# VH-VL binders against p56860, part 62

Target 1, 255 residues: p56860
Amino acid sequence: MMTAEVRTPEQGGGPLTTEPRAPRSAPGHADASAPAFGPETDPRDIIRWALAAHPDLLMPSAFNLNGVVLLDLAAQAGYRGEVVFVDTGYHFPETLATRDRLESRYPELTFVTLNAGASPDDGQTPPDLYASDPDACCAARKVDPLQRYLKEQGPSALLNARSRDQASTRADIPFVEEGGARRRVNPLAHWTREQLEAYAAEHDLPVNPLYFDGFLSIGCWPCTRAVKPGEDARAGRWAGKGKTECGLWQGENKL
Short names: E, the ipSAE of ESMFold2; O, the ipSAE of OpenDDE; V2, 0.75 times the mean of E and O plus 0.25 times the DockQ between their complexes.

## First folded at step 21 (VH-VL; framework fv_lerdelimumab)

Design ctl (at its last look DockQ between E and O 0.02; V2 from the best seeds 0.00; counts 0 for: pae E 12.5 > 2, off the site)
Fold by OpenDDE, look of step 21:
Structure ctl (fold): chain C 255 residues (1-255), chain A 120 residues (1-120), chain B 109 residues (1-109)
Amino acid sequence: as target 1 above (255 residues)
Amino acid sequence: EVQLVESGGGVVQPGRSLRLSCAASGFTFSKYAMHWVRQAPGKGLEWVAVINYDGRSKYYADSVKGRFTISRDNSKNTLYLQMDSLRAEDTAVYYCAKDFSDSSRYFDYWGQGTLVTVSS
Amino acid sequence: SSELTQDPAVSVALGQTVRITCQGDSLESSSASWYQQKPGQAPVLVIYGENNRPSGIPDRFSGSSSGNTASLTITGAQAEDEADYYCYSRDSSGNSLYVFGGGTKLTVL
């Protein structure tokens, strides 16, 4: 594993935006055929339902706090499938280390790293595309690889770690989303950051150490900074670019 | 210093039961997965079982599944292996091994082992 | 369970380099670990996570991986390195969670 040095993103001299841009597309529609889950529903019960309904369920993850919590809950609920991670070539070493720790912690799960060993100079994109066109960069280095894999695997549903408390753009995320190529299950839809932190602490989960340094949402190092007190958790993502999402959940090509 | 001390080995007849213990010290026992690994006389190493740090997950080799039970008491810093329906092929030195992590991946410390002999 | 294949025995002259290889279709080579066992002793971890050495392990020990193979290399073999060496890995086939190689007896000449 190439121990890359932790780099701090050089933000251009433009003003940092603290307010999320409006989503490009409406959030997924709630699946009316799904059980009537509520805020008090145990996420494990939701996962059990999902496993029963969708035995081929897959779990994409970027191993943020939500993802780490979901992994633990999913394992408890009987998930034994793949955890799918995309190596963009721009991840923090701490993120990759977190992945490795999780892989060790959950031997019953299969960790799949797409584009393992990716780098800024691997020729997939210009090494500085993230600066000039972050949408194109995310599309090429994150969305497309994942979409290709999902197309090949053909899961009937995805287990996602998204929650309403992550950003204003996710305020209406349902437990089960319909539309697109497959169902999306969001067991943590109603969990707050405080709940997630408490759970992670209680269970001594391997949370990315950057989280405790203010990186409340962690992506690629050129496009991620720590947030300041009072900022939205995702204010540190693509700061100054007006972008708030990577594109996985938006548009016709949403997961 | 990490120490693992196995006990409970001996000579037993086929079909009988035996319980092994491993006393752990020198590390926070409750934070690490623990393993049993055995070695038949003059043979190689064979993984037997693992239990994660909190006992939620247990896995066994096919050769012992349904017959052996791994457990732990974190309050006593002790790992156990209940061996039922013992067979001649279960004859081996049984090692207690500490996982380097809270769940199974590889072993950073081993005990000296305890010999189990199954013979008629 | 899937099998990890090792040469049963290899020899190396004192001060020379030897490579012990572990091969298997289900071998996660990047996560393989290696254990040294001397006669009458418990195994000792010598390499983990492809090329990490625990404290106390000499730097002459190194690990590498390629495809479905993992290798332990001893650069400048010493007399005390004479031992059995076992590779260990997760079994990605699903037949077994974990598996050891058959072991390699290293003789230092």
Scores: ipSAE 0.012, ipTM 0.530, lowest interface PAE 9.0, mean pLDDT 89
Fold by ESMFold2, look of step 21:
Structure ctl (fold): chain C 255 residues (1-255), chain A 120 residues (1-120), chain B 109 residues (1-109)
Amino acid sequence: as target 1 above (255 residues)
Amino acid sequence: EVQLVESGGGVVQPGRSLRLSCAASGFTFSKYAMHWVRQAPGKGLEWVAVINYDGRSKYYADSVKGRFTISRDNSKNTLYLQMDSLRAEDTAVYYCAKDFSDSSRYFDYWGQGTLVTVSS
Amino acid sequence: SSELTQDPAVSVALGQTVRITCQGDSLESSSASWYQQKPGQAPVLVIYGENNRPSGIPDRFSGSSSGNTASLTITGAQAEDEADYYCYSRDSSGNSLYVFGGGTKLTVL
């Protein structure tokens, strides 16, 4: 069984629970085809389409800049579903604090923390696995918990914050990815880092403070460094280890 | 206690209209998606329609699309189903069902149903 | 075009264990919910997600899945468990259409 903490308005009188909740999807319809979106399409229009086509839409997030911007756009577009975060046990404290600030700002959303209470010494993985085999570490602490939850909830689509400007490995992502177990909707596919920064500043969004120290893509603290001038945003992820993408986007566990 | 009470069922001729209501109590109605599910006599359950918590998104089974309209009034804690162009195959008990969450795939509470009979 | 398939009827002796199955391609990637319906009554949610039991449902009810099959298990069946049981889930992977199974009539002997 996957354990999850759900923080919803309905639980305001009692402690947060670690018990999984039922999926937050309603029945949808089979015939929703994606419109021809272009680079200038307002991401909120893409999100509104996705909500109409996929009322069971879920939004995974690690609360990086892209994710924070997407969360705000989704809330404006009428998203009222889950924001699903996986606690790997290796998140920066700043990342957890960013989650808490976002939860406070968007009481209309349901923040779900998978693998809640994780820590480096919890025995889920051997010590130092993050260094010796980061793929295995990511599989155990991030990919597997999320895949179990997604199977339980069964969403027909995911709302993702990926953009083409993040890395060369993402240069061709479309607005709507077909294939795999479910659709992936990328409303920010054509937004640049400059547009994301401008939006976050304009709306005074709670951005992870490490972003302003050059951590342009923030994952687990053992596998994340600040980037150098001229590097792409993800150059600090798994630096020196030959890994460029999370297993959630590649291989057998692709979302 | 969560309660859902359907009303507005009856006997009508094909091609006519009916409006069903579902009075909700015992929960914050405006936080939950609401559904209609029907059951023809001696048959299984068929999902009919859903409306999200604020009434902005509505979805229908193919069998009723274009003929039925789901709506809600959050100030009255009431769910509605407007059924136009009724057909004999629409004869069923119509249940009001509460979504477990804002948009989950599960119905944690059901009404007792209201019978609609479409007969010439 | 896949659907959720259930056996139309099963029987169990009082106090014994029974498994009611629901088969469909979508169950590889989606969970089923299970509803109990007694004659002349509204359905009642018994299991949601893979194996979550709503408050008030006896612990003799459990759910599981394997491959394209979801199962509802009743251990120590009681006379009051005699009912129709419906699974509900996505009708195929990648689609947003949802469907009930055809239902299984459980008789407690």
Scores: ipSAE 0.007, ipTM 0.497, lowest interface PAE 12.5, mean pLDDT 81
ESMFold2 (binder alone), look of step 21: mean pLDDT 89; pTM 0.907

Design ra (at its last look DockQ between E and O 0.50; V2 from the best seeds 0.00; counts 0 for: pae E 4.1 > 2)
Fold by ESMFold2, look of step 21:
Structure ra (fold): chain C 255 residues (1-255), chain A 120 residues (1-120), chain B 109 residues (1-109)
Amino acid sequence: as target 1 above (255 residues)
Amino acid sequence: EVQLVESGGGVVQPGRSLRLSCAASGFTFSKYAMHWVRQAPGKGLEWVAVISYDGRYKYYADSVKGRFTISRDNSKNTLYLQMDSLRAEDTAVYYCAKDFYDLSRYFDYWGQGTLVTVSS
Amino acid sequence: SSELTQDPAVSVALGQTVRITCQGDSLESYYASWYQQKPGQAPVLVIYGENNRPSGIPDRFSGSSSGNTASLTITGAQAEDEADYYCYSRDSSGNWLYVFGGGTKLTVL
């Protein structure tokens, strides 16, 4: 009775590979209707639904707090696809290091870096374009590479880390957004910053260290600052430029 | 409790080399970035170098770049600073400092320091 | 790159309030942290972020910032607060490069 049953320990999710995964096949079944999700729905249930409805589901990430939390939840929910990051040439060193830490932590996922090895001096854009025309710089270095990749891969849905608490421009995002070339799934739509922080701390997630220095939304170093007390999380993005959203979420280039 | 103990300081002639060591205990060494910070006699603090938790990323102050090499051995809980081509202006107390996290800007624990004197 | 400038010395009467300042262009984009160093001792982190105080640091220490200037305020200064104080922050480039200010010697009278 005191003799405990011996069980086989689980040491990991699967072998790590350095080989690129094959390109994804044609889009999955996009006709499945989403359940009636609510504010208390576990994000993992939303992700599990999305995986069943969209076997070709794909996750872009810039590895901000939301993205890191989503990545962990997705891995728990059975996501085994690609995590797609665009190297703009203007990322903080801390952002690139965070990507590498996440890759080491989740060997069951395939981390894809688009535009790898980019730098400000690589000639893709004029050196000062980020200041003079941030939209054109973003289009060339971030939006265009990602859109090209999405066109090549053809996923029927994307898994996004957006939440309503990030900015006033996101206050009404749904769990599942229709329209455009592909469905967009926002499992964290109703999570607050406090919930995201608590989750990351509880699970000891690799968070971009700039977050601990007041950088609540981290983009490229020329356009990012620490937020001041009382400001929105994204107030440090595009400071003094009048821009609050990247072109990835607006207009004809909307993901 | 967290303890950082530097060693390897001493008096050397200009152009020579020294290797500093920092023995760490009281925390999971392999989880945190580590730094070297120096202070010349009667002068202020100068950040010297950082190494990420796994040794993959290393950054240096311009004053030492190309002459100093930071390294770590996580199996021995030890941080190192190889100092080559030493100059008189490298004379300082060298502190080992624990990063609050990995590659953050905060040093939550410091060692006692080890004195390096570079003079003829 | 932006240099962090501190006054070399400041005095305060026992029990009075003092403000130690740090100025630099990068402080518009980055918080400064503050380190206290007593003679013959290693530095101690006093303030990080805008105004976060590590465990064990007395409530009389606080931080603030405005424009290109960060400040450390000590209300009700005690004799034990006599020390050198350094601000520390990021360079304004995209590189991982951090700098200390020149330090301020606080004398408690």
Scores: ipSAE 0.373, ipTM 0.715, lowest interface PAE 4.1, mean pLDDT 83
Fold by OpenDDE, look of step 21:
Order: sequence, then structure tokens, then C-alpha cells
Structure ra (fold): chain C 255 residues (1-255), chain A 120 residues (1-120), chain B 109 residues (1-109)
Amino acid sequence: as target 1 above (255 residues)
Amino acid sequence: EVQLVESGGGVVQPGRSLRLSCAASGFTFSKYAMHWVRQAPGKGLEWVAVISYDGRYKYYADSVKGRFTISRDNSKNTLYLQMDSLRAEDTAVYYCAKDFYDLSRYFDYWGQGTLVTVSS
Amino acid sequence: SSELTQDPAVSVALGQTVRITCQGDSLESYYASWYQQKPGQAPVLVIYGENNRPSGIPDRFSGSSSGNTASLTITGAQAEDEADYYCYSRDSSGNWLYVFGGGTKLTVL
């Protein structure tokens, strides 16, 4: 009676080294040819410069606090281009509502929603890919659509809402970045969260209501939670996954 | 002082309709989302519906979806709940609740409620 | 849709500390709020967010969260704290639905 040794399959799942993946985002190189902007420079002046230098400027947005503030400032500065949003199919209703409110408030701007009407079951990815491979999910549902659109439109520069206070990985963001496919302009690079909040309040901007409930950085609902007091603003993004960025600003496919 | 005063409750037969009102004062009504919450006799709280500050967004509990309609008149500082096709299980005290801001998860002020009884 | 669960009843001796806990999957992502309801009265907000007290709420009330749980703690329970306590939050991620916990009846002994 040969006792068949049940070979326990070696669960070769090596411990997912929760080592925070080193911020792969090499801070974009500051463009030395850009004007010498400083912390006291009005973001609107930076935007005016950007518009003069890059009339084909586009503004990607996820309509976070920074994005909402930038949108208002850009409109004031004379921006009349596209606001490009990617519908991943996993956005909070609050995010979509915020987009709609902004679109109504700024009729002079053209709101472009890529993959409008996307859903978890639209066949672009497995519905639960975000759980097993958030990088692949973000690549397919956010990065690739945006990259394709940007390639088609071919803007010479992007207007970005990134600031140094958003994360430790963004501590050295310059006003103007060079390298890659196009120039990146960051008018809010030196604005603090407090400044952004104050500006939004002063101008009664339609900020995503989740922000006031601890969602300091808002992405897809499966990968976003409220942050606790004292946590980094992006601690609620891909919590526990060792991911800190969606991939838009990292690697060879940097925007 | 913030005040919320519900009205329109009463006794109705199943299948009938009733309209509740909530008169708001003491705050800028048009800046806040408003909610209806109900409580059956001897039972817990049940969220019913929400309306955004501008009335653009309305959401309902599954138990009332398709039968109840939330609305507001910001010029009158009044919240409404149209209740159609009422059922016995709709019997409850109905509270008007002020959202902390717009579509939050917090109710900072409540009315005293109005009783709706659905009975044959 | 994820539900919020609470113990139906808890007791505390006068002057002692009691913790009322709310559990649900949504609490991993969202903060809860806590409401006190005394017999024949409307609910009153006592805690929101991680540990925020509205004006007029005694400092013996505190909030905390861990994992998929939120807790209301009363440190030094008073007789007037006898009431029903409800937690409230979103019931599911991605949907605009809200849910109350079943409520906890607190008896002060």
C-alpha cells in the first residue's frame, strides 16, 4: 500500500517585498531655458508664459484639489484649450460629478473625456485586475488611453497640477520640466496644501467632496482610501500595494 | 441657530401618496446637500435619500428607489420627499438631516421628524 | 453591498470606559460618523472622521479606526450617556449608497 506522498505544491509565492519601490520617478530635469520662476511667482504668470511659448498646450486632469485650482488659474490666465480626463471605469461618482460641475463653470474650456462610459465590465481589462496587478490596470485604463490621445494631438507641452506637497516623491518638481516627448509645466509646484485650500475656498471652487473627508488624493475607488491624520497625502493611493504613482510620470513612457 | 422642521406626515392607506416637507433656517441652505432618514417604530435608522446642494444629483436607498422622489427649492429653503406607492414597511418617523457640506457622510443637524403611518 | 455591523447592546458602569465598535468593509476606505439617539429624540452627531467632535459634545467622547472597524469610546461614562448609538458610512465602494449600523443600545449601570 504505497502511501502516495501528497507533494504540497511549493507555494513559491516569494514574500511580496513590501519594500517601498524606490521612487522610480527621477524628477524631471529642470528646463534651463525656461524663465527663472520662484516660489513667489504667480502661477498665472507661469501659465501665460506657457501659453505664449506653447499655444498648443493641453491640460490633463483628474480633478483633485490641485487640478481644480489649476483649472481656475489657467482659465484666468487665458487658457482656452482642452482639459483631458480619462474615464477609467473606476472613478468615484463624486469625481465625475466634480468634472461635470467644472465643465459647467468653465464653458470657455473644452472638456475631453477619454473612454467615456468605461466600466469594470467593458472588457478592457478583467474587472478585478486592480487587485492582482494595479500597475497593469493603471497602464491599460489610464496611461495608455492618455498616451494615445497625446500622441495623436501632439502637444508641445502639458500643463500639470503637480506640487511638491503632494508626496515625498514630488519634493523636487520644477516649474518646467524638459525631456521626454514634451515639456511639462507645473505652475503649482510650490503651492502648499493650505494655499490650495484657501484659494479654492476663496473662489468657491467645486472641489471633490471626498477631499474634505480625508481623500487628499483621489483616483479609482478600488485603489483609494481616506488618509489618517499625519499620513502622506498619497498614503491612501494603492495602500498596501507598494505603488505610489500611476505610471504617468515614470519610465520611458513619461508624459 | 440651525433649525429643520419636518411636516406632512400622517396616516395613509397602502398605495397612496404623501409629500413631506422640511423647512430649513439658520444656515445657507443652497450650499449644503440634504438627506432624508427614517426610523421605523422600535427599529434603527435607515438612510432614504440625498440631494446635492444644487439639486443636480439625487441618490436613493434601494428600498425606496422608483417610489420616492427627493427635491428641493433653494429659494424657499425647503426640502421635499414625494412618497408614492406607499407600503406598510414605509411606516416610520422621517427625519430631515443637513449634510456637513455636499454629499458627505456626516449629518450635523437633524429635525425632530414627522411620523408617517401606512396602514389599511 | 457591505453592511455595517454593531453589537445590539452593551453596558458600562458609571464612570467607566466603554467602546462601541462598528465593522464593515467600507470602513477600510471611508470614515464613519457616530450618532447618539435618546428615547423620543432626534439623533445627534457625536463623532465624525477619525476623531472629530462637534461643538457641544463632551470630550469624554472619542473616535478611532482600525482596519475595517470604527469605534466610539466614552471615557468616564455618565448617566446621560445612556442611549442608542449608530455608526454611518458608505455601504460600498464606487456606489453612492449609504448605510447605518444596526445601532447599539448603551446601558449605564
Scores: ipSAE 0.635, ipTM 0.834, lowest interface PAE 0.9, mean pLDDT 91
ESMFold2 (binder alone), look of step 21: mean pLDDT 90; pTM 0.922

Design rb (at its last look DockQ between E and O 0.35; V2 from the best seeds 0.00; counts 0 for: pae E 3.9 > 2)
Fold by OpenDDE, look of step 21:
Structure rb (fold): chain C 255 residues (1-255), chain A 120 residues (1-120), chain B 109 residues (1-109)
Amino acid sequence: as target 1 above (255 residues)
Amino acid sequence: EVQLVESGGGVVQPGRSLRLSCAASGFTFSKYGMHWVRQAPGKGLEWVAVINYDGRYKYYADSVKGRFTISRDNSKNTLYLQMDSLRAEDTAVYYCAKDFYDLSRYFDYWGQGTLVTVSS
Amino acid sequence: SSELTQDPAVSVALGQTVRITCQGDSLESYYASWYQQKPGQAPVLVIYGENNRPSGIPDRFSGSSSGNTASLTITGAQAEDEADYYCYSRDSSGNWLYVFGGGTKLTVL
C-alpha cells in the first residue's frame, strides 16, 4: 500500500498560492494624528499603541487567515477584549468549527457571536435573498447586526484584520483610519499572504481548513467559492455578482 | 507512522445493531476530523459520516441518517460508528479515514477496513 | 443533492497519457480530491486541490479543473497505475454532505 504523506495545517508548509499583489486602487483615509508606522513595524507594537490609545478596542472577525493571525498577535500584545463574530446563518461548518478552536485556544479573550444559531429559515430574510440581492442579504445578516452591537458597545476604535494583499480595493489601506463612527486600526495592512501563511504555520494556528482548499477569502457558503490559480483572493466572493465587499467598509454606514 | 485499524465487523441479521471501532495512532488524534467511508462488494466508495476534532459537529449521508451514530473518544484515540437498524444495503467494507485537517474534503490516511455483512 | 459523475471505465496504452474526468455542479465551487484503489486495498490519496501531490505519489499524476469539472491526468501510464480512481468533493446542496464519484476503472494495455 502506498503511503501518502500529506502536509497538514499543523505541520506547516509553504505558501498555498503565488498570486500576484493586486494593483493599487483608492487610498484609505489615513489618520495623520496616528504614529508613523511602516511596513517593518511589528504589528504587535501597533496593537499595543491601539490598546493604550483605545482601551475599549473591539475586534470584529470572520476568522479568515488574516483574522486568525491578528487574533494571535493581539493576544500576545495584551488584548483581552471581545472578538465579535456575526453568525449570518450561512457560514460554513468549517468556519464555525474554526471559531470554536480559536475560542478554546484563547480563553483570555471573550468571543461574542451575534445572532448565534441563525439559519436561512429564521425569518430575518428570505432564505434565498443572497441570490437575488446579495447587498440586501449582507446588510441584513451581517452589517446591521454588527452595527447595532457596535453602537451599543460604543468602542472608540476597531482592530481589523484587513491587509493590502486581500484585494485591489484594499491596496492602499493605512495602518490607522479616521472618519466614520470610530477609528480603525489595521496592524496587518502591509503583511503579505505569504507572511500570513508562514506565521500561521510557524505558530500552528487553527486556520480554516477551507483556506487550504482554495478558499482564500471565506464568507457565507452561498456566496463563496474556491479561487483558481492566478485569481484575486476575493474572486471567490460573490462571484459573478459584481460585488467585492460586504458593505462594512463602504458608504456612509461603514464601520 | 499513521495507523488506522478498524474492528467490530461481522455478520448480522437485518434490524440488528453493530458497533465499529477505529484505533488511531501515529498522529495527534484529537486535532483531526475523522470519517467513515464504506464500499459495498464490487461497488464504489460511499461517504458515510464525519465528526470534527472535538465531536461537536457531526454529519451523515442521507442513506444512514437516523440509524448510524458517529462518535469518538479522544482519550483512547478511537473512532466509533454505532449502526442501528441495519439493512441488507448496509453490507460493505467500512473504512475509517483521517481528515486532512478538520472537516476538510481530503482523506490523507485510510484503514484497511472491516467487513459488515447484513443478511437474513 | 449534488452528484459527481465519472466514466465507469477507461483504457490507456503503456507509456501513453490518460485523463480521468469528474463532473458535478459542486466542482464550480470546490476542489476535488482523487483516490487510487487497487484490488483488495484501501484507497490512496493521489491528488488534492488544484494540483497537489502527496509525498510518494509519482509526478506523472497531475490534477486540473475547469468549470464544473476536475481531471486526473496520468502522463506516461505505468502497469501499476491500473486501478479504480475516485473523485471526491462536497455536495453543494446545502446539507454539508460529501460525495464520491462513481469511480473509473483504468486498464493499462
Scores: ipSAE 0.213, ipTM 0.716, lowest interface PAE 2.2, mean pLDDT 89
Fold by ESMFold2, look of step 21:
Structure rb (fold): chain C 255 residues (1-255), chain A 120 residues (1-120), chain B 109 residues (1-109)
Amino acid sequence: as target 1 above (255 residues)
Amino acid sequence: EVQLVESGGGVVQPGRSLRLSCAASGFTFSKYGMHWVRQAPGKGLEWVAVINYDGRYKYYADSVKGRFTISRDNSKNTLYLQMDSLRAEDTAVYYCAKDFYDLSRYFDYWGQGTLVTVSS
Amino acid sequence: SSELTQDPAVSVALGQTVRITCQGDSLESYYASWYQQKPGQAPVLVIYGENNRPSGIPDRFSGSSSGNTASLTITGAQAEDEADYYCYSRDSSGNWLYVFGGGTKLTVL
């Protein structure tokens, strides 16, 4: 059984409750056709369309740079739903502190942490599994809890922060992906890393401080390193294993 | 101008306690993480502790964990280090250092330090 | 081991290039930052991240890394560059713990 926690900052409401949020129903506009979006389309217009077409829209986030920029744009565009984060037990302390800063800054959003308080010693995951079998570790700690939550909530679409500039495996992502269990909306698909950095600096967004130390894509500490000069932004993920995508976007585990 | 002024150093016997203070000015103290870094006479630098901007996260070097407590009072722009069960190896100049962000690895401003001598 | 190892001393002739090194297992995953400390003074940050200089640090200072080694390079060393230099990086254990190297005394001849 997964435990989902609603977090409210001091400004945004009362203490956390053990009660789950009201179930989401099927959207009133499922399968509505997307407008023809282009590289110049304001991401907020894409988000506004997604909210109208998918009132049950959810936003998963690991609070990387793309995700923080998306979160700010979504709040501006009227998103008031859940921001869903999976506690793997292996996050950097900086990542958890970034989550808490974002929660304080956006009291109008509901931050949901799946498996809150997870421990590296959970009695179920073998020691050093990240080093020996990253796919199995990803499935056990990150992908499976998120998949179960999404099946329980049943959103018709997800709001995702992916951009074409992140990795060669993402070079052709569209603004709206069909297929899989639900639509995936990528409002930042055509933004470059330079644009994302400029936006975050201009808006003084809370970012993971490891970005100042060359961590361009931040996962769990056993599988994350600083990116070396000339490498792909995600080259520091799954170091030494040749993997550039989390299982969330591959094969049968695709969201 | 950013200014960090440490105080509270002195000579104490082993097993005793001291409380260091760091008065901050010239920046919005409550926006930034703060650190203590020490340097034994004639020796190198040793990171001691960090506290995040609102005091919710605190981390310590293994050499001081369980004996030292970092804290802050954002209404007084003051950082503290409570040092209990002091040992001879705690003898050092103690620097207050400003994180250039919050919980980063980088100290953009330092105080001039306060000397703590633990001697019997 | 989370220890960061530096040579205790290096020398450079005025106007020449010098490289100060820092070795540690964690440097495979984490860059080092570099601090300069002149006698009787508090340290000053000179390099952070891959190769970023804070405002006011001259462009003769640069950083690099390879394997488990980080390097601070001073091109065209000046008399005022004579100081102790410390690398600083994260512990490899995954805990929130950072460590300084032992320091390198740079003498400008």
Scores: ipSAE 0.400, ipTM 0.729, lowest interface PAE 3.9, mean pLDDT 82
ESMFold2 (binder alone), look of step 21: mean pLDDT 90; pTM 0.919

